VHH binders against b3qqe0. Designs and how they scored, part 26

Target 1, 332 residues: b3qqe0
Amino acid sequence: MKINLDRTSSGFCIGVQGTIHVAEEKLNQSGELYCLGDVVHNEVEVKRLEALGMETIDIPAFEELRDAEVLIRAHGEPPSTYETARRNNLAITDTTCPVVAKLQKTAKMLHQLGYQVIIYGKKIHPEVIGINGQCNDEGVVIKHPDLSDEAEIAPLDLGRKTALISQTTMDVPGFYELKKNLEKLFAEHGHRNPGTKSGEWMAVRDIDITSEKTGGRAMPELVYKDTICRQVSSRNGKLRDFALANDCIVFAAGRKSSNGQVLYSICKDANPHSYFIEDVDEIQPEWFVGENGKPVESVGICGATSTPMWLLEKVANYIGKTFGDDSGNPDA
Key: E = the ipSAE of ESMFold2; O = the ipSAE of OpenDDE; V2 = 0.75 times the mean of E and O plus 0.25 times the DockQ between their complexes.

## First folded at step 4 (VHH)

Design k14 (framework vhh_brivekimig_d4; at its last look DockQ between E and O 0.60; V2 from the best seeds 0.00; counts 0 for: pae E 4.4 > 2)
Fold by ESMFold2-Fast, scan of step 4:
Structure k14 (fold): chain B 332 residues (1-332), chain A 121 residues (1-121)
Amino acid sequence: as target 1 above (332 residues)
Amino acid sequence: EVQLVESGGGVVQPGGSLRLSCAASGFTFDDYAMSWVRQAPGKGPEWVSSISWSGGSTLYADSVKGRFTISRDNSKNTLYLQMNSLRPEDTALYYCAAQLDEYTGDEYDYSSQGTLVTVSS
């Protein structure tokens, strides 16, 4: 029996896990660290880090803080946060996710090139606040791809050169629906890229933005860049694919997890031989036997957003030790 | 002040229907994914159904698939749960809950106090 561990759809994303690792290292060095905002949306993990010396602070407390070390979490912060840190002699440990950092740089460069920046996203989301800060808070945040929210589109100047980007955690279909509706809106107002039949906007890459800054190829008036993180945006699809790729699934999460049962239902819908556990003592031998009494060929192990990798590894080790895998020597 | 106010609970016979409503105020309702969670007497919380911020994606627990329908009206800041073909085991306190960002954790940002649904003959 082959045991497969889900390293893609289960647990915190790599960026968030990186933030936790850096926080632990800093706390081991100094025993004290401030974190601006909740490091993760999980009370148990926040309390664990607080026990190690971390203190979660908000923006008002941050503005009053002096001569301290502050962690910037994976979502990133606007330039104003770094200006405050400089004034107050705060040492910044910046754990902004690389994907978010690249997105902030993209937004800044598009804004500096004179583009009206449209952000597909949620205006109150910390990541969007950081991105919009790179645009001097002049970015137009649109959440409704059908353009039905008049307040969202009211700031749009249909005569300006414009660039569409996205919050990393938004949905891909919504992004392309928004692009299509913006193309139509601008074209109906008489603004389109030359030579386009339906007012299509041009996809741009980092090199296109850089080349224009260095005197390279000029970018068109209306552009877009799909900045959605495929690690996050396709998580449910990847989890479904993982469930389909194995004969049975063992899903590990806390019973009180808000999305644990949601994610488990995705597995069970894709694979009826999916089983929910909090720990290894709930595992039943019959889960690994097919209708014909023959052992299953593969077992997939996965979990919820906050399920730590050590728990998934514990489950894999337990199943391997108790029921064996096809790579092991059964006589050893 | 954030509030989630539920209505529509009550006593119903097996096979009957109820429609629960959850009215939201004090936050931008349509930024949040919404869920229904229930707690039966003497048991822990059980997730029932979720709907994305836009209403474009819905998920259901196996125990309620085909019987319950989650929906939302963002213009009214209201979440709904249409409950059909009710069974005695659906008896529980039903909560609505809001979550802004699922990938950074598994906890709800806001949740209601709950409305009682009793299925008995």
Scores: ipSAE 0.428, ipTM 0.734, lowest interface PAE 3.2, mean pLDDT 87
Fold by OpenDDE, look of step 5:
Structure k14 (fold): chain B 332 residues (1-332), chain A 121 residues (1-121)
Amino acid sequence: as target 1 above (332 residues)
Amino acid sequence: EVQLVESGGGVVQPGGSLRLSCAASGFTFDDYAMSWVRQAPGKGPEWVSSISWSGGSTLYADSVKGRFTISRDNSKNTLYLQMNSLRPEDTALYYCAAQLDEYTGDEYDYSSQGTLVTVSS
């Protein structure tokens, strides 16, 4: 029986994992660490880190904090956070996700180039706050891709060169719907991209924004960059594939979690031999017997977006030791 | 201050119906996916249903599919749960909960204190 642990589509994203890892390292060294906002949307994990000495603080508390070390989360922060840190002599441990960091830089550059920056996202989301901060809070945040919210579109200058970007955790279909509707909106008001057919918005490549090599060619007036994180957006598909690739699926998550249930449903739809657990004590030996009465050849272990990897590993080890022929090494 | 206040709970006979409401205040309601979670006596919490921020997508636990309907009115900052064909096993404290990022986390940003639903003869 081969045990396969899903390390890609389950658990925290790479950004959040990085944050947690750095937090652990810092806490092991100093025993104390402030974190601006919740490090992860998992209570068990937060409590674990708190037990190690982490203190979660909000913005008001952060503004009053002096001479301390503060962890910046994967979502990133606006420039104002860093200014406050400097003013207050705070040591910043910055664990901004590289994807988000790149997006912030992109936003800043577009803004500096004179673009009106449209952000597909939620205005109150920490990531969007950070991104918009790079635009001096002059970005236009749109959540409704059909442009049905008048308040969202009211600040739009339809005569201005404009760039469309996205919060990293938004949906891909919505982004392109928004793009399409913006194309129509701007075209109706006479704004056309020079040299483009039908007022199309042009995709911006990384080189176009970051490379001095674009030194001679004027960027189009209407541009877009798909800045949605593919790790997050492709998770469902990957999980489905994972479920299909194994004879049996053991899915670990909290029962109260909607996300967990949704992802489990994806597994179950793909593989009817999928089972939901909160912990190892729920595992049943019958799950690992095939229809032919023989042990299954493969067991996939996966979980929700906030399922800690240690739990998945625990499950893998348990199954390996209890039901497997092998040493229970999940990485084997 | 963020508040989620439920109403509509009570005692009902098997086969009966209840409609729960959750009134939200103190946050941008239409940015959040909303969920109902229940906890039966002696059991852990169980997810019941979710609805996207726009109301365009709904999800249900298998145990309530076809019987419960989740809905929301963003103009009123209110979440609803229509419960039909209630069963004794539906007896639980029902919570409403809000989540800003439904794709990246399992925990809810806000949750209510709960309303008791009792299904008994």
Scores: ipSAE 0.353, ipTM 0.725, lowest interface PAE 1.8, mean pLDDT 89
Fold by ESMFold2, look of step 5:
Structure k14 (fold): chain B 332 residues (1-332), chain A 121 residues (1-121)
Amino acid sequence: as target 1 above (332 residues)
Amino acid sequence: EVQLVESGGGVVQPGGSLRLSCAASGFTFDDYAMSWVRQAPGKGPEWVSSISWSGGSTLYADSVKGRFTISRDNSKNTLYLQMNSLRPEDTALYYCAAQLDEYTGDEYDYSSQGTLVTVSS
């Protein structure tokens, strides 16, 4: 029996995992750490870290704080946050996700090159606030790809050179619908990249946007960069594929997990031999016997966004030792 | 002040129908994914259905597929659950919940108090 552990669509995203790891290491060292906002949107993890000495603070408390260590979460912060930290002699532990940090750099460079920056995203989302801070808050935030919200599009200058980017967690179809609608809108205003029949915008590569040799002069008037993180936005599809690829599925999550039951429903719909557990003591031996009376050939182990990898590994080890270890080891 | 207020609960015979509503105020409704969750006395919460911020994507628990339909009207800031072919095991307190970050968070940002649905012969 082969035991397959899902490391691609289970558990916290890599950025959040990194933030939690750094917070734990700092707390082990000093026993105290401030975090600007909830370190993760998960009450169990926040309470766990608070029990280790973490204190969650808001912006007003941060502005009053002096001579302390503050952790910056995975979604990052606008430049004004870092300016306050310098003025207040705060030691910043910055765990901004590399994907978010790159997006902030892209937004800053486009703004410095004179582009009107359009951000596909939700205006109140912390990631968008941070990105727009890089554009001196002059970015045009649009969340309705059909351009149906007149207040969203009112700030647009259709004659200005323009760049489209996205919050990393938006949907891909919406981004390209927005791109198409913007291409039409600008072309109807008489503004298109030279030599294009349909007025299409040009994709921007990192080399082009950051090159000092070109100073941005080689870049077209109208550009876009698809900055959507596919790992986050495609989780449901990946989990379905994983469930289909195994004879049975053991899904581990807390029963109070908001996403646990949703993601389990995806597994169960794809593979009727899917079973929900909180921990190894809920595992039943009959789950691993196929319809032919013989052991199943493969067992997939996965979980929700709140399921730590150590629990998935514990489940894999338990199944391997208890019900037949033909694999000898779980996939790692 | 954030408010989520349900209505439409009640007592119904097996095989009957109910329509739940959840009216939202105090936040930007169409930024949030919405869910229905139910909890029978003495049991843990059970997710029922979710709908994306735009209404373009829906998901259902296996136990309600084909019987329940989630929908939203963003112009009225209202979430709905049409419940058909009701069974005694659907008896629970039903509440609605909102979540801004559909993929990276594990908990709801806001939850309502709940409305009781009783399916009895």
Scores: ipSAE 0.263, ipTM 0.658, lowest interface PAE 4.4, mean pLDDT 84
ESMFold2 (binder alone), look of step 5: mean pLDDT 82; pTM 0.810

Design k15 (framework vhh_brivekimig_d4)
Fold by ESMFold2-Fast, scan of step 4:
Structure k15 (fold): chain B 332 residues (1-332), chain A 121 residues (1-121)
Amino acid sequence: as target 1 above (332 residues)
Amino acid sequence: EVQLVESGGGVVQPGGSLRLSCAASGFTFDDYAMSWVRQAPGKGPEWVSSISWSGGSTLYADSVKGRFTISRDNSKNTLYLQMNSLRPEDTALYYCAKVHIEYTGDAFDYSSQGTLVTVSS
């Protein structure tokens, strides 16, 4: 059995690496640091940092905390979190990913311009909570691009000027599917941008939004901005190819990881013999037996942007020692 | 008021070099990690590089490792990006970014209008 470890399209994205690095620097200096929520959506990595002195706290604990230093993770936080920190005399070390912070600014400006803001994303995801907080929690969050979830679309006011943006870790095809379906839905209601034959929404740039905000050129009524992080989305195609190249896939990620769910779905769609784990103890021997009753010829090991490379290496070593040798190449 | 003003963009031939600057004001610059983010025409944003508050740690996107160097001068409240061996794929609007540490206003990045880099032959 050949073990192939995906070193190219798996492991921490730079935003997550930055957060982990700052957390390690702070822990090295003081030996103590609170983190609001899981530093990454991977329990194994959270436990590693907790062993170094980090204490993970939730929102209720954060609201009771006084005179302490708190790390804000890469996902960002809504304005209410910073208001609580100010009130409670908490020192914030803010590691919000710059891409996420820029997205929050975009959402705020669109909301202030009077747009109904639609967010392609997961309503309970920390990043989406942060983005929606910039819209006074009035944003319409849609996860299902086919508009099949009636509860998601119930809040839509089809007569309002509307802007579509996305959580940074969502899939690009889903975003454009959602845009197409929204174009149809609004056009059926009689709401179109002037001069559009099929009800097309208009792409806007940051300068367009800023110019409108500062009293410049008016933007169209129905707009969208593709806010999906390309450092994350470029992994989708590479991961699909990796999944197709192996007989069996072991995908390691935290269950709370939005990116992990998307990437695992890509693996599973490409290769039905794809299996999700958080750590090595979940690995099943049956996964490595083919339909002939013989060991599979190759096992691919990959993960999400929330998965550290050391964990993928741990998985590869475990599989090699337990079911075969660790003779795979680093990139499959 | 927090302000970030980028400069140094322009048109350059493949293989050329440019140095971007970001002048920061309205906050304690050396308390914040800083980043460069770019957006190519018709694409979403891409993180390029980050530098810690002290300048002791730097991170780079794989696409720019070995070609770009991030640095900062805390005495001048200025962030830099030295771009060498530029490629057509580096064509983008480049933004300087910081994140809020303390809530004294809006909880968002204080990125500016950006500076355009065009790599053409």
Scores: ipSAE 0.000, ipTM 0.315, lowest interface PAE 13.9, mean pLDDT 82

Design k16 (framework vhh_brivekimig_d4)
Fold by ESMFold2-Fast, scan of step 4:
Structure k16 (fold): chain B 332 residues (1-332), chain A 121 residues (1-121)
Amino acid sequence: as target 1 above (332 residues)
Amino acid sequence: EVQLVESGGGVVQPGGSLRLSCAASGFTFDDYAMSWVRQAPGKGPEWVSSISWSGGSTLYADSVKGRFTISRDNSKNTLYLQMNSLRPEDTALYYCARVLIEYSGDSYDYSSQGTLVTVSS
């Protein structure tokens, strides 16, 4: 039987990988580390880090904490979190995802250039709180792309130069629906980019945003930047295709992970011979016997965005050693 | 605007049955996996059951497996939870939720007040 490990649509995204790696290094050096909020929604990984000395805390506990080291998770934090850390003599280990850090920098620069910053996102989401903090909490957060929520659009000043960005985990169709509706709204109030009859907003790159400070190309008054992370948004389709490509699927995730439940459902819908595990102890020998009574030709191993790659590798090694390897897929 | 409206709660005796409904609007219902989540008095939220976009796959919490059945009607944008052999410990506010995948974690999107299920003798 051929063992196929899904390295492209399973396991930690780049942000979570960075956070876990830095947490391990700090725990190795000091033996103690606080993490502000859940580092990842996977109890196996959380317990592993707890065994190394990590403790999860919430915002109230963080505000009471003194003389300690605190890890900032992949989704980032607003400036106020860092101000509290300085006041309380807390050492910050900042593992903000590079994609999120770049987004925060983009929001800060757009705000400093005088743009009204619209954030496609959820107002209470930790990432959005971090982004809006870079805009002095003056950003306009819109969750409903049809502009149906009057409270969301009430803060909009249609006479200001305006920039649209997005929380990294929002949907691409919703972002472009919001852009289209904002274009119409602003065009009806006479605010347009020069030479644009339809009111269409201009896409900007990071270099375009910084070039105004360097004396480069003039920035348009109405701009947008699609900041949605494509690593996460493309996983569902790839996972379905992976499940279809194997005779049997072993899916590893935390039992309480909502992401794990959804992604496992994708696998099970595509391939009825899909099985959920938290760890190798749950693996059953009968899963690798086909309906014809012969061993399956291929086993696919995959997991949620909250599943560490080391766990998927552990599963692959266990299956390979316990049930053996195939010489190839005869159907390919 | 995304909206989820639960109904079908009530008071029932132990061993009785109830069917909960959730009417969804403001989004493409069959593009999303859906879940039922409950919160008992004085306790945190507890996941109960999930169903895939197509309705072909279902998952249940061990505490309700064999007693509850989740289903959906994509033509009516409605999610259901058939609850049989109800026990006093099933007493809770029940919420339907649209499942969202987050970069750094998992989340449920539910904006409703829930529906109260009380199991008492």
Scores: ipSAE 0.000, ipTM 0.250, lowest interface PAE 13.0, mean pLDDT 80

Design k17 (framework vhh_brivekimig_d4)
Fold by ESMFold2-Fast, scan of step 4:
Formats: structure tokens, sequence, C-alpha cells
Structure k17 (fold): chain B 332 residues (1-332), chain A 120 residues (1-120)
């Protein structure tokens, strides 16, 4: 069987690579490092770093911690986390993804300008908690773009100037569906930008927000900024195509990763012969037998953004050696 | 199959403290966000607090922020709510709720609940 390793749409994005690199560097220097929350949504990678001396801690443990060094993950943290760190004499190694840091600054400035901030995202997600912290936790978080969840829309003040932004890992179609439905909802309440027939909200950039704050031209009452990270979202289509190109798919990711589960569902929808693993010990021999009772001709190996390439290479080597490549695995 | 069993309620004076516990079974506890929801006599349910799958992220209703602390012990499949500086308006049946995913705001909760009464 031919083993195809997805080197294009799988593995760590630059933000996650940065976090892992900094963690490894600190552990090599001091042999100890606290990480606030799981460094990535991948148990294999977390255990590897823990073997190097990293200790994963939660918020209650962080609040009790004194005189220690703590890594802040790529997801970012709200201002309250940094206040606790200062109070407890904790040294922060901040690896917040630059895309997330920029988004937090955007949310803060929109809030300071008096906008009601709507966040397309999951209310309890670490990134959303960080973003909403910049809005004094007054942001309105909406997960369902069709506005079908009454509880999500209940906090909305349809008479306030309002700005729509998004959690970086949400879907682009959902964001624009939400924008369209919010345009209709606000217009039906009598609130629209001047000169718009359909109640269209205006796209804004960071420079537009900064210029208004520093004495530039006033921004419209109803605005939006597409803050979805294209490094992650562009992989969905490529992953679907990869799944279609192989007889069988082995997808490696942490089970607790929401993004990993979404990406796996894309594989499974495109190719029913897709299987989820965290590590090689979960691989089953029967996965490599086709419906005709013959061995599959190709196996595709892929994973989430949080899946390290070394794990995908380990999976490729394991399958090649165990199930059908006497010559070794040249695609690893 | 999913079972959520709340405990730790009782009668307490204003300014007092109580710690609620929720023992979870029938699902992989550390894969899901967990929440506390309360229902005061004659009122609808009110969301109180949520905690992500790992405990790394917590969120509170404005009415309890600074007074209540949500936590979880994934090794024991148990959710906690530490309630300090209790007020008469905190009187309610408190329910443990399982999220739909690691960060889900959509909940299903136990019908049993645990009663907290704050009275002088």
Amino acid sequence: as target 1 above (332 residues)
Amino acid sequence: EVQLVESGGGVVQPGGSLRLSCAASGFTFDDYAMSWVRQAPGKGPEWVSSISWSGGSTLYADSVKGRFTISRDNSKNTLYLQMNSLRPEDTALYYCAKGLDEYGDEFDYSSQGTLVTVSS
C-alpha cells in the first residue's frame, strides 16, 4: 500500500510552533515551567513536555501559585490573569499568538469607543474569554449564526452602536451568515448605517479604529471586522481534498481539541474510511482492508493544526513497517 | 446513562459560605465543559458559572462574580462551586449541567438539584 503523509494542511501553525519552541527552550534552561492550561489540545505533546519538566496548572492553582514562572499559551489570557500574576510575583512567559494579541487590542479599542461588541464564538473558549476580558466581560457572544438561540441574543441592545468580530478559529461562512442576520435584525429595529438600503454594516480595519480614537474621522454606528485566522481556515478545503485522494485516512489529534474534531468530521464526511487516533497504539489492522476484502491501495495520514509533524511521521512509519511496506516508509 | 448528582446544599445565614459538589458518571468527564445553573422559587433558570474541559477557563454571571468559584477535579469526575458572601437572593435549587462539548454554552442539567437557603 502507498502511504501518503499530509505535509501541507497538517501539523503546527506558526503560532503553536512558537509556543512549543519557547516551552522547550525554557525547560532546557531551568528544567521547570508552569503552563496555564494545556499547551495544546494534544495529550501526546502535553505528556512529552511534562516529561521535560513542564507542569500544567488550572486557574485555581494559578491563583494560589507564588514566585514562579508561568507560560501563557497561544490562546491568550484576559487582563485579570496578568493582574493575578503581578500580585503573586509570577514571571510571565507570554506566547500569545500575534493574531490573537491583535484581536484583543481591536476588541479593547472598539469597547473603549463605546461599541457594543458582538463576538462570533464559544462563550467559554479560552480565546473568547481573553477577548471578552478586553471588553470588561460586556461582549455578547453568539455561537449560532441563524440567531435561533434566544438566550444568545437576549443581551443585545439593538439601539447601541455595535461592532461584530470573531474568534479566530470559527468558520468564515458562519461569520458572514451572522453578519447578514444581524444587519436584518438591527434594520428591522430601525437602526442602520446612513445610506444603506439593506442595512449593511461597514467593514473596518485596525487603522480605521485607531484614527477615530486619535482624532480621525468618526466610524459608522454599525461595523464589523473579519478576524478569522486564514492560516487555520484555509486548511479545511485542502484536508477535504486530501481525504478524497486516499482509500483510507488515519487522522491524528488530541480528542479534546474542538478544531481537531471539526477537521476529523471533514475527513469522515468526505471519506467514510477515516479513523481518529491520538497515538499509534489505537491503530487497527482491519482499517487497511477494503470493502472487497483486499488491502487498500493508499493510506492518507493527516491531523489537526495542534498535531506535531513528528507524530504524523511516527504514524506513517508504524503503518509502513507493520501493515505492508517491507522496504520501509519513504513518505514519512 | 449520564448521571449528575449534586450535594452540599443547606441553610446558611447571610454572609456565610457553602461548597457544592457534583458527582458525574456515564460520560468522559474531562472531555466536556461543566456548568452550574440555579432556579430561585417562582423564577426561571439562571446560569451561574461554567468551566472548560481542563479547568483552564472559567466564566461567571455578574451577580456572583468575585463571590463564587467554580472548579473541577477530573481525576474524581467531580465539579465544585465554592460560594462565599452568600445573600438572600442566592436562595435557589442549584443544578449541575453538562455542556455539549469542551466549551459549549448549551446545557442539559439534573432534575434533582441541591437546595441552598440563605436566611436569617
Scores: ipSAE 0.000, ipTM 0.342, lowest interface PAE 11.3, mean pLDDT 83

Design k18 (framework vhh_brivekimig_d4)
Fold by ESMFold2-Fast, scan of step 4:
Structure k18 (fold): chain B 332 residues (1-332), chain A 122 residues (1-122)
Amino acid sequence: as target 1 above (332 residues)
Amino acid sequence: EVQLVESGGGVVQPGGSLRLSCAASGFTFDDYAMSWVRQAPGKGPEWVSSISWSGGSTLYADSVKGRFTISRDNSKNTLYLQMNSLRPEDTALYYCAAQLSEYFGTDYFDYSSQGTLVTVSS
């Protein structure tokens, strides 16, 4: 029985993995570390790191903290968080995801160039709070692409040069629906990019925004940048392909995880011999027997974005030792 | 401040139907994906169904697929679960839960209700 572990579409995204890795290294060096908010929204991982000396703190506790080291999570923080750290003599270990860090820089530069920044996203989301902080909290956050929420669009100044960006985890169709509806709204109020017949907004690249020579001169008044992270959005297709490539699938995640259940449903839809577990004790021998009573040829091991890779490795090792070939190492 | 108040639980015979409601207050309801989670007596919690913030996407556990329908009314801040063709194994405490679905690495709910009992018995 061949055991295949999914390392490309399962487990924490690269940003969260980076945060966990840095936290572990700091704890190994000093034995203590504060983390602003849950290091990951997985209680088992939080408790594991807390056992190593990490202490999770909230914003009120952070504001009162002095002379300590604090980890900043993958979703990023607004400038006010760093100002508090400087005032309180806190050493920052910043693990903001590179994708999020780049997005914050993009928002800051667009704001500095005088653009009204529209953020496709959820106003209360920590990532959006970080992004909007780079815009002095003057960004206009829109969640409803059809512009049906009057409170969301009330702050819009249709006469200002305007740039549309997105929270990294929003949906691509909604982003382009929002862009189309904004193009129509601004054009109906007499604001168009010169030479555009349909009022279309211009796609801008990082070099267009960050160029000190041309960014403020060459860019038209109405622009957009698709800042949605494709690494996360491609997981569904990769997971489906992985499920189809194996005779049996063992999927590991927390039972309360909606993300885990969504991804498990993708596996189950592609491969009906998919089984959900929280840990190895739930694994059943019957899962590895095919319809004709013969052992399955391959078992795929995968999980949610919230599932740590060490758990997937634990599952692979358990299945190999318990249900696979027990001949061991031929070189032993 | 935050409240999730369920109603619609009760006793029903096998093959019957029940409609659960969850009224939300104290937060921006339409920013959150909503889920129904159940816990059978003496067992751990099990996810049943989820609906996206807009209502545009729904997902179901294999055990309830085709029998249960999740829906939401954002204008009334209310989540629903229509349960048809109920079976004895559906007997559980049902609670609604809210999650800001795009949090990095999250597998927990931001808010959860206290639960309403559903008993499928003859």
Scores: ipSAE 0.079, ipTM 0.536, lowest interface PAE 6.6, mean pLDDT 84

Design k19 (framework vhh_brivekimig_d4)
Fold by ESMFold2-Fast, scan of step 4:
Structure k19 (fold): chain B 332 residues (1-332), chain A 122 residues (1-122)
Amino acid sequence: as target 1 above (332 residues)
Amino acid sequence: EVQLVESGGGVVQPGGSLRLSCAASGFTFDDYAMSWVRQAPGKGPEWVSSISWSGGSTLYADSVKGRFTISRDNSKNTLYLQMNSLRPEDTALYYCAKYLPEYSGTDEFDYSSQGTLVTVSS
């Protein structure tokens, strides 16, 4: 059995790397750090940092905290979090990813311009809570691009000027499916951008949103901005190729990782012998037995942008030690 | 035992079309990605196209992109390759394979059969 570890399209993106680096530096300086929520959506990595002195706290604990330093993770926080920090004399170490910070500003400006803001994303996700906070929590969060969830679409006002944006870790195909279905829904309700044949919404750029003067063009009533992070989405094709190249895929990520679920679905679509784990104890021996009881010829190991490389290396070592022959593994 | 049977090859003129089929048996067809690979006489094998287990994702070699379409019918355990705008350089034996070939392993294809011959000539 050959064990192939994906070192190029798996592991921390630059935003997550930044947050983990700052957390480690703070812990090395003081041996103590509060983090609001899971520093990353990977329980194994959270436990590693907690062993170094990090204390993960939730919103109720944060609201009772006084005179302390708190790390804000890459996902960002709504304005209410910063107001609480100021009131409670909390020092914020803000590691919000620049992509997320820019997205929050975009959402705020669209809301201030009077747009109904639709957010492609998961309502309870911390990034979405931060984005929606910039819209006074009036944003409409849609997870299901086929518009099949009536509760998600119930708040929509089909007569309002509307802007579609996305949580950074969502899938690009789902975003454009949602856009197409929203175009149809609004057009059927009689709301269209002038001059469009099928009710098409207009793509807007940051300069279109932030310009104080509408130079040669004003934004129409129905717009969208593809805010999905390309550090994440550019891995999709490489991961699909990796999954296709192996008999069996072991995909490691946190259960709460939105990126992890998207990337795992790409693996599963390319290779049905793809299996999701959080840690090595979930690995099943039967995954490595193929047709007619013969061992699989190759196992690919990969993960999400929230998965540390050390965990993927641990998985590779575990599989090699427990089930495999090291002769086929090019990397230890 | 795994069996793959390719068919649909033949002789066509440049610019013509052919549809290749691969009938699969002996395994759960909809559990695996499938590929088309070709080999011209006296040359090594060349990967042509791959399709995911569900048909939701497809990949093409640059030499065939825009001209060939890979598809599958999981209810019939059958893989297809629609070949349009055929060129003399497309002349080869075409094989289906259960997995995407490894970089250095393209000379060996698991679950490939005798192939189907495609000749593009006037």
Scores: ipSAE 0.000, ipTM 0.247, lowest interface PAE 14.8, mean pLDDT 82

